VH-VL binders against Lon protease homolog 4, chloroplastic/mitochondrial (LON4). Designs and how they scored, part 14

Target 1, 223 residues: Lon protease homolog 4, chloroplastic/mitochondrial (LON4), of Arabidopsis thaliana (Mouse-ear cress) (q9m9l7r79to301)
Amino acid sequence: VIALPLPHKPLIPGFYMPIYVKDPKVLAALQESRRQQAPYAGAFLLKDDASSDSSSSSETENILEKLKGKELINRIHEVGTLAQISSIQGEQVILIGHRQLRITEMVSESEDPLTVKVDHLKDKPYDKDDDVIKATYFQVMSTLRDVLKTTSLWRDHVRTYTQACSLHIWHCLRHIGEFNYPKLADFGAGISGANKHQNQGVLEELDVHKRLELTLELVKKEV
Short names: E, the ipSAE of ESMFold2; O, the ipSAE of OpenDDE; V2, 0.75 times the mean of E and O plus 0.25 times the DockQ between their complexes.

## First folded at step 2 (VH-VL; framework fv_mosunetuzumab)

Design m5d (from mb5 with light chain S33D; at its last look DockQ between E and O 0.04; V2 from the best seeds 0.00; counts 0 for: pae E 13.9 > 2, placed apart)
Fold by ESMFold2, look of step 2:
Structure m5d (fold): chain C 223 residues (1-223), chain A 119 residues (1-119), chain B 112 residues (1-112)
Amino acid sequence: as target 1 above (223 residues)
Amino acid sequence: EVQLVQSGAEVKKPGASVKVSCKASGYTFTDYYIHWVRQAPGQGLEWIGWIDPYSGGTKYNEKFKGRATLTADTSTSTAYLELSSLRSEDTAVYYCARDFYGSEYFDYWGQGTLVTVSS
Amino acid sequence: DIVMTQSPDSLAVSLGERATINCKSSQSVLYSDNNKNYLAWYQQKPGQPPKLLIYWASTRESGVPDRFSGSGSGTDFTLTISSLQAEDVAVYYCQQYYSYPTFGQGTKVEIK
């Protein structure tokens, strides 16, 4: 897969994310992937700079555009997300998150575009009828219902989820009641106000109960 | 290669039920919703509902609520539409279609199943 | 329900000429946060299921010839076939997916 660095936040499964690709070789490779009916890339959060002085988003984007090959692979988190390339319009690429990936090795000798081999990560099996995980699931569900009733900003975050909620709140509340445990955890994390480190932590957690616990902490701050 | 293969044509009497199957292959069945859409002879397309094979969750067009039942069997990667209390106006080709993870546009369609309801 | 209305109901176009199909939704299908119009176009030939042509109003599905293009925003959308070919004779449907799916009534395109 082509490795796409994300400068600001990880791509959570089930969400849309716009990115801007300025390197013409990377953009051309993404367009070729779509022509060959393989519209996927790996999206990986950029590690923090060694210097805390590099906090500007514009400076991060400029540095990111210069990193290629081995320099780039050392600057991205090894766990990311399989990204479907939904559209390419000029330099704007719209990604849709799928399942977690882990980088296993670099494929390309060139610095542009970076191509990596990945493992597709799978959630660990869990007993959905276990009393402890079930209680955590209910807590997340209850908290999300409260957030959706009380926080008007949820509508903007929810609209970036690939399953559109209706314009009426009660339709949205019914829709999330149909989510399985990992889908609920990802949804809650994605609509929360979590910073990039918290979201990366959720992305990396394959134990469904632990992921629900992480998400519960995030959504409780919204209530 | 993504493929949706539906069961064969059915002829039914009014008041009966029909169950149409849709077997998916070439992708992870539980990652995508399956929608059902019908088309009466010479008419346009009408959405019936969707099922999430992972959770078993469903949503129905209100017109069909109470008569349509959507199910999925993850062990065989097969979705089902059951329509009860059939009337002559239910005569149509019934399609299953895959959306991209709840986006609700349909990138792959089954070949269709003709259901004829005749007195 | 969001009602989708197509025009014309049928269209006869000479081989190699431009065909234009209009689609209007009863309410906006543009979501401003992701700047996406939740609209798709399908082609259906006799005895076949619909085939996806365009999604997000203007994005061509893989394998669809570049003579097909989509445009428009909000409530008004257009499918254009820049140079009609014999294999393009079909019924074309628009479909919104901003809410639960609804389809236009269809536009039959024929060679004049």
Scores: ipSAE 0.005, ipTM 0.453, lowest interface PAE 13.9, mean pLDDT 82
Fold by OpenDDE, look of step 2:
Structure m5d (fold): chain C 223 residues (1-223), chain A 119 residues (1-119), chain B 112 residues (1-112)
Amino acid sequence: as target 1 above (223 residues)
Amino acid sequence: EVQLVQSGAEVKKPGASVKVSCKASGYTFTDYYIHWVRQAPGQGLEWIGWIDPYSGGTKYNEKFKGRATLTADTSTSTAYLELSSLRSEDTAVYYCARDFYGSEYFDYWGQGTLVTVSS
Amino acid sequence: DIVMTQSPDSLAVSLGERATINCKSSQSVLYSDNNKNYLAWYQQKPGQPPKLLIYWASTRESGVPDRFSGSGSGTDFTLTISSLQAEDVAVYYCQQYYSYPTFGQGTKVEIK
């Protein structure tokens, strides 16, 4: 898959993310993927040395333009997200997050675009009827309900980030009841406003219970 | 004011199907889950299932083994319960109820619909 | 499924006296970390649907009189009417929502 670097936050499964692709070669490759009915890429968060929280968006973009091939692969996290290319308008690309990926090797012979082989990651098996995991699940739901009641502060962010919540914040709240354990963990993390490192930690956690615990800690900070 | 108004009483024969409606008003229909609960004469309450009017997602009590079908029409803000292969034991008052913030306790109820199954 | 059992099945209480209804769950409906009990109480008068009285075991729904109170934790819960009024004649139900909703069999409260 084409490896797309994300400068500010990882792509959480189930969420939308608009990105700007300035490299015409990368853009062309993405368009070709869509034409071939394989509208997928890998989205990977940049490591800290590649992005500065204090840098302007323009500075970050400039850095990204300079990162190619091997240089880029060394600057991204190995765990990312399968990203469906929803649309391409000019330089704007809309991604939809699916399951987690792990980079196994670099495939591209040329520097642009970066193409990698990936493993599709699966959650570790868990007992959905386990009392402990169930309790944690309900704790996360309860906390998220509290957070989403006051989500006027996050409304714009949530609407742009999720399809389910694009119309009204209440849709996010309502959908909590439908989510299985993994999805709830991802959803909570995605809307928590947590920093990129914390979100990356959630993305990398394949133990569903532990992921729920991580999410719980993140959403508690929002209450 | 939040209101759930259900369709009128039904009399059916065994083996037939019944479809009960629940029209919601006073709030955004797609924002809340609708649950269905029934009550046999002189008996307690039994949960049937829920529907998310926004997504169309549903969950059913396993007891009904696919006999129950929940649907929702967002254009009319109406939820429906269809119960097939009716038995005498299905004789009950059927209620629709609104889920409070997805917690599955119910803050608003319809007035109920009596369904009588008799040969 | 979590089974809910109420006691007694019927209760006759004089006007102005205390009415106590018990509800037991087959398993705990308490989440230990937040200490919340996923339990609700309803009042159902003849010919009417149930009316929410209490949720989270002890929180009164808006508009519910102060004479109604919920207590308990884990598997044992109690609905108390401190001073029974004529309008309180009804069947009362407990309900857990820790798993898929299940209800107690109901307790009929009458005036002695």
Scores: ipSAE 0.006, ipTM 0.522, lowest interface PAE 10.8, mean pLDDT 86
ESMFold2 (binder alone), look of step 2: mean pLDDT 94; pTM 0.947

Design m5n (from mb5 with heavy chain F100Y E104D; at its last look DockQ between E and O 0.04; V2 from the best seeds 0.00; counts 0 for: pae O 10.8 > 2, placed apart)
Fold by ESMFold2, look of step 2:
Order: sequence, then C-alpha cells, then structure tokens
Structure m5n (fold): chain C 223 residues (1-223), chain A 119 residues (1-119), chain B 112 residues (1-112)
Amino acid sequence: as target 1 above (223 residues)
Amino acid sequence: EVQLVQSGAEVKKPGASVKVSCKASGYTFTDYYIHWVRQAPGQGLEWIGWIDPYSGGTKYNEKFKGRATLTADTSTSTAYLELSSLRSEDTAVYYCARDYYGSDYFDYWGQGTLVTVSS
Amino acid sequence: DIVMTQSPDSLAVSLGERATINCKSSQSVLYSSNNKNYLAWYQQKPGQPPKLLIYWASTRESGVPDRFSGSGSGTDFTLTISSLQAEDVAVYYCQQYYSYPTFGQGTKVEIK
C-alpha cells in the first residue's frame, strides 16, 4: 500500500479524516489506485521529533512535503490504519479508517510515493461473555452515554464517524448500544479529547479488554 | 440461520488452478472473518488462511503463501479460495468456516468442496 | 507454530463407558491477562464438516450434550465423554487459537 503520513492524529477505525496532499506524484498515485479498483492506502501517524518543540501546523506540513522514501518510513509509526480513499477533490483526500496495519518492510525502489508491505492486524480473541470484560464494556457504554448527552465538545468529533451517529446525537445513543467490544473502544477513543499519543496507544492495543480499559480512562476524563 | 454454502466438486490436472466459492447467509458478512481449512483423504485438518471481508485483509499459512489467494465479494456475500500450481497432494476437501466474533475458533463450517488433482 | 499432539490416535470404548482424549500443545495457550485457555474441541463424522464442541478449553457450545466436557490448562488438555453413545463415534480434534489456528492430528473414537 501507499504510506500516507498523518501529522496530527491517527486514523481510528470507523472515522472519516480529510487530509491535504500537495505532492502531485502522491495525488496521482492515489487517483490511480482508485481507478484500478484498489482504493486503499495505509495511514500512519508521524512520530514526534524530540528535537522539535514546534506545534505549528505549517511546520508539520512543510516537513511532510520534504520527507520521502527511507527518511519518511523512519518517521512514521509502524502501526497504522487501512484507509479507504473515499474521494479526492483537488488536494483534499477523504479517508475512511478500516482495520489496523503493521508495516513489515519498505517496497524496494518506492521513494515517492512511499510504498510499504503490511500485515493486516486482527484483534486478539476475547470472551465477550466473561464477566470482567463485560463489566468494562458496560462502563464504557454508560460513560459515553453520559458524555454525549451533556458535553457539546464531543458532538463535533461524532460528526467524523462513518455510521448514522453523525446525523443526530440521539441516533448515536441508540446505535452505540449495538457496537461490539472493539468497535465501542475505537468509537470512544475517537470521539474523546485524547491526544495523538493516547489515540495511537489505543490503535496499537490488540487485546480488546485492555483497549476498552484505555478507552474507559479517556472517556472518564470528560466526565 | 447462519449458512455457508460452497461450490461443487472439482477435478483438475497438476499445474492448474481452482477457485472455490463460499456463499454466506444469515448474518452480516463483513462483521466476521472467513477461514479456509482443508483435509486430505484420511488426514487431519490444515488451516490455509483467513480473509476479513470488511477490509479485504488476508493472512496465510506460510505453506500456502504464493499459491493461495483469498478474496471476498461483499455485494454477493461470497468468499473465494483460489489455489494455483496444483499438485497431487492438494487433493483434499476444502472447507470455509466462520470464526466466532473474531475468536479464531469456528462455529459454522461450509459443507466442503472436494478438489481432486489427477492427470 | 504451536504444534498440537493428541493421544491416543484411536480409542475403542464400550457403550455407556467413559472415553478420554488427551491434547498437548508445544507451548502454553493460557493468556495470563484474562486467565483463559485458547483451546477448542471439534467432532467430525464421516462425510461431514467438523462440529464445534468445546471452546475456552471447558465451555460447552450450545446444543452439545453435557456428557461432553473439557478440562486442562496451559499445555495439557482433556476431552471427556462420560457415557459414550452410538452417535458419538467420530474423529475428535483439538485446536488452539492462541496464535494462528493449528489442529491436533485427530483421535478416532469407536464402539468396542
């Protein structure tokens, strides 16, 4: 897959994310992938540079325009998300998050755009009927319902979710009652005010109970 | 009622390829992985790989990597196994199976498809 | 790969008597975080696909008679049929799902 660096936050499964791609070679490759009925790329969070304290969006966008090939692969997290290319309008590309990926190697000769081989990750099997994980699941559910009813800040984040939740908060409250355990964990983390490191941690955690515990901590902070 | 219905028996020559279908019904196709498992005559069970119909992601038993291709068509709720460069030892019954909520144990199995490789 | 080894390869048991099948994994299939053993048992009759009997080492699948039970932990597991019935004549497989699936070689159970 083409590796797309994400400067600000990881792409959580089930969410839309607009990105801006100024490099014409990358745009052309994404357009060609859609034409070939392979409308997917890998979306990977950019690693923090410990020597840089800049939080400016323009600084991050400039470095993304310059990083290519081996330099870029060393600057992205190895775990990211399979991204469906939903639309391309000018330089804006709309991504839809699917499942987690892990980079296994750089494709030889792929410097611009960076192309990588990936493993598609699967959550570690869990027992949904175990009393402990079930209790954690319902704690996340209950906390999310409280936050969604009372906190306007999360309404904007819900609008980036791919399911009917984005139409109206009451749809969201009904719909999340049907989520399976990993979907609830991803949803909660994605609509929370979590920073990019916390969200990357949720994305990387394949143990569903531990992912629910991480998400519970994030959503409890908003109560 | 969950059902996995596979295509009919195939007879192939060495070096050919075969494509076995597995039509799913009674559940949301994209919510569950489909695994493929084979059984040679008088032998035990051998896992081939899985496909995630939601993303198209696959994983293969290393023994079959390069020869097996798993695909899925979400519009028809059908998974496919294609096995190329067939040998006589590929003669087996091929099963598709659904895992239980991503658990990697299999609560529903297809009826099996016999693939016979002979000259 | 986690290798699953069953014993015996074949077992002849009188109707109404106890049948015991052992399964050993080459490494532990116990996940310490949830304290669950990632092991399943299947029954396969001639000309049929396998049928799930037991998962999480000891949890019986719905519709499976209570004469079937699973036990064990870590690397050593047992399927027990407490009172063998005629319809229980089959080959039985253990399977681990701690990592990518692997199966035991099977144990054929017959009526003596």
Scores: ipSAE 0.044, ipTM 0.649, lowest interface PAE 8.1, mean pLDDT 85
Fold by OpenDDE, look of step 2:
Structure m5n (fold): chain C 223 residues (1-223), chain A 119 residues (1-119), chain B 112 residues (1-112)
Amino acid sequence: as target 1 above (223 residues)
Amino acid sequence: EVQLVQSGAEVKKPGASVKVSCKASGYTFTDYYIHWVRQAPGQGLEWIGWIDPYSGGTKYNEKFKGRATLTADTSTSTAYLELSSLRSEDTAVYYCARDYYGSDYFDYWGQGTLVTVSS
Amino acid sequence: DIVMTQSPDSLAVSLGERATINCKSSQSVLYSSNNKNYLAWYQQKPGQPPKLLIYWASTRESGVPDRFSGSGSGTDFTLTISSLQAEDVAVYYCQQYYSYPTFGQGTKVEIK
């Protein structure tokens, strides 16, 4: 897949993210993927050393343009998200997160665009009827209730991350499904406003219970 | 105002089935779980199961061994409990209750439906 | 299943006096990560469904009078009516929701 670097936040499964791709080669490659009915890319968060410069969004974009091939692969986290290319308008690309990916190797013969082989990550097995994990689930739900009361304060975040959830966040939460613990964990993290490192930590945690715990801690801070 | 209105009392013979309805109003039906709880005369409360009206997902108390079937009609905002193979021990007031944000405690209840099982 | 046991089964208290109901769970309903007890209290009057009084062991539901209070942690919980009123005559139930919901057997509160 084409590896797309994310400078500010990881793409959480279930969320959408608009990005700007200035490199015409990358854009062309993404367009080609869509034409071939394989509208997917890998979205990977940049490591701190790549984005630590609290510089303007424009400076970050400039840095990204300079990172190619091996240089880029060394600057992104190995765990990212399978991203569906929802639309391309000019330089704006809308991504939808599906599931976690891990980079296994670089495939690109050329420096641009970066193409990688990936493993699709699966959650560790869990017992959905386990009392402890269920309790944690309910705690996350309860805490999210409180957060939802203040969603107006996070409307920009919601608008940026969510599709259907932007209309009614609670309704969206319920649509995640019955005891869908992993998706709840992802959702909670996605709307928590947590920093990129914390969100990356959630993305990388394949133990569903632990991921819920992480999410719980994040959403608690929002209350 | 949130309301859960249940169907009227039922009298059934052993071995028969009963279907109780619970019509919800005053809130978005698909946003909250509906639980069912029963209470035998002069006894405590027993949890039967829950349904997610949006997904149709359900969970049952193992005690009922598949005799209970929970359904929901989103078009009418109505939840249903069907209990089959009725026994005298199933005589009880059956309540529907709204789950408070999926936390399994209940903020709103139906008025209850008496189901009497007698030969 | 978590078994909930209330005590006493019945309680007669004079008007204006304190009523105390205990509830014990067979296992802890305290979640260590957030330090919350998954315990609720309900009031049920004759011919009516239960009414939520307390959740998270000590948080009063909206509209519930201040004379009702919940306390306890882990496996031992208490519902207190500081000054019993005539309208408080009812059966009271504790309920855990740490696991699938289970209720205590109820405590009948009457006026002495």
Scores: ipSAE 0.005, ipTM 0.507, lowest interface PAE 10.8, mean pLDDT 85
ESMFold2 (binder alone), look of step 2: mean pLDDT 94; pTM 0.949

Design m5w (from mb5 with heavy chain Y101W; at its last look DockQ between E and O 0.06; V2 from the best seeds 0.00; counts 0 for: pae E 13.0 > 2, placed apart)
Fold by ESMFold2, look of step 2:
Structure m5w (fold): chain C 223 residues (1-223), chain A 119 residues (1-119), chain B 112 residues (1-112)
Amino acid sequence: as target 1 above (223 residues)
Amino acid sequence: EVQLVQSGAEVKKPGASVKVSCKASGYTFTDYYIHWVRQAPGQGLEWIGWIDPYSGGTKYNEKFKGRATLTADTSTSTAYLELSSLRSEDTAVYYCARDFWGSEYFDYWGQGTLVTVSS
Amino acid sequence: DIVMTQSPDSLAVSLGERATINCKSSQSVLYSSNNKNYLAWYQQKPGQPPKLLIYWASTRESGVPDRFSGSGSGTDFTLTISSLQAEDVAVYYCQQYYSYPTFGQGTKVEIK
């Protein structure tokens, strides 16, 4: 897969994300992948760079365009998201998040654009009928419903979710009651105000109960 | 099979009120918004407002605020539009319509209720 | 308030020929975060309620024949009937749902 660095936040499964691709070689490679009916890339959050801590997003994006090969792969998190390339309009690329990926190695012949081999990650098996896991799931559900009722800021985040979660929060609140455990965890994290490191932590956690616990802490902070 | 069945035609005098019913069947009533849209003779479509039967929440086109009241009775799966202070320009066919999960495009419509306001 | 303007107001087309209806919004109805155009098309025959044809600008509702297609993005949209049938004689409306719903004024399609 082509490895796309994300400077600001990880791509959570089930969400749309616009990115801007200014490097013509990367843009051409994405267009070719889409044309070949293999419209996928890997999206990986950039690790922090202390020297760029106060940089604007435009400056950060320019630095990312200059990073190549081994320098870039060392600056991205090894766990990211399989990204479907939904559309390309000029420099804007719209991604849809799917399953988690882990980088296994750099493809030696593809330093620009960076191409990596990946493992597709699966959630660890869990017992949905276990009382402790079930209780955590319902706590996330209840907390999420309370947060969505008390603040309008989360409504913009809900609009980036791929399911037809409505413009009306009450309708969406009823619909989320049908989410399975990993889906609820991802949804809650994705619409939370969590920083990129917290969201990356949720993305990396394959134990469904622990992922729900992480999400619960994120949504509780908004209540 | 989703159905929205509306009450019959009404003739009213200016200044009166009218209450139109919309009975839903073939789906879970509280899972979908009900919108009201009207169409004056020979004219286009005009949105009046919506109701969420689950919460009782409503939203109105500002043109109708203060005159239109939307309600729902979950025990009978019926939505209602009440329009007060009727004027001759309120003569129209009034439709109820179901939206898809609050998306505000309308996949099912009632048959319409003609409300005539005249002397 | 998003004003929807259709053109033409009336259109006469021979059976089997292409009918093209344009719809223009006063503001973009494309939501950049999900890349969806919040636009629908309806068909209304005399004495009947409107019937949904197209949503998200280009997605056909189930049961709608393939001869109906929607296209466009942002502010400019088109409904195309690739081969007009006698049963397609109706008034067609576009509708935005980016904000509270507003409809175009309608386009009457008739047989030449």
Scores: ipSAE 0.005, ipTM 0.447, lowest interface PAE 13.0, mean pLDDT 83
Fold by OpenDDE, look of step 2:
Structure m5w (fold): chain C 223 residues (1-223), chain A 119 residues (1-119), chain B 112 residues (1-112)
Amino acid sequence: as target 1 above (223 residues)
Amino acid sequence: EVQLVQSGAEVKKPGASVKVSCKASGYTFTDYYIHWVRQAPGQGLEWIGWIDPYSGGTKYNEKFKGRATLTADTSTSTAYLELSSLRSEDTAVYYCARDFWGSEYFDYWGQGTLVTVSS
Amino acid sequence: DIVMTQSPDSLAVSLGERATINCKSSQSVLYSSNNKNYLAWYQQKPGQPPKLLIYWASTRESGVPDRFSGSGSGTDFTLTISSLQAEDVAVYYCQQYYSYPTFGQGTKVEIK
């Protein structure tokens, strides 16, 4: 897949993210992917040394333009997200997050669009009827409810970053798929306003219970 | 305003079946689980099961497995409890209740439906 | 199943006095990861369904008077009415939701 660097936050499964791609070669490659009915890329968060937490968006974009091939692969996290290319309008690309990916090797021979081989990551097996994991799940739900009730901004944020969310958030999530433990963990993290490192930590956690715990800590800070 | 309105009282003979309805209003019906809880006269509360109106998924108390059937009609925002093979011990007020974000404590309740099982 | 046991079964208290209801669970309903107790309290008046009073053992539901308070942790919990009012005559139930929902047998509160 084409590896797309994300400068500010990882792409959480279930969320959409607009990005700007200035490199015409990358854009062309993405368009080609769509034409071939393989509208997918890998979205990977930039490491700290490549991110501009203290810099302007324009500076970040400039940095991204300079990162090619091996330079880019060394500057992104190995765990990212399968990104469906929803649309391309000019330089704006809309991505929809699916499941987690892990880079296994670089395929591209040139500095042109970084292409990588990836493993599709699966959650570790868990017992959905386990009392402890269930308790954590409910706690996350309860906390999210409180957050969404108190801040209209969060509701708007959710609608902005979730696919086809025109109704109540719960209803929206259900239409995206079964609202199960993993999805709740991802959703909570995605709307928590947590920093990119914390969100990356959630993305990398394949233990569903632990991921829920991480999400719980993040959403608690929003209450 | 959130409301759960249940069907009227029922009198049944042993061995018969009863179907109680719970009509929800004031919120999106498919957004919340509906639970059923019963209360025998002068007794405590007993959980029967829940249904997810969106998916149709259900969970039952083991005690009622095979006898209780939970269903939901999204077009009418109505949940149903059907209890078969009725016994005298099934005489109770049956409540539907909304689950608060699946946390399994209940913020809204129906008014209850008395089901009397007598020969 | 987690068994919930309340005490006493009935309580008569004078108007304006404190009413205390205890609830014990057969196992802990405290989740160590978030340090929250998965316990709720309900009030049920004659001919009415239960009404949620307290959740997370100590958090009051919206609209519930301040005279109602929940305390406790692990397996032992208490509902306190600091100053009993006439409208507080009811049966009170504790409920755990750590596992599948189970209720206490109820405590009837009356005016002495």
Scores: ipSAE 0.013, ipTM 0.521, lowest interface PAE 8.5, mean pLDDT 85
ESMFold2 (binder alone), look of step 2: mean pLDDT 93; pTM 0.943

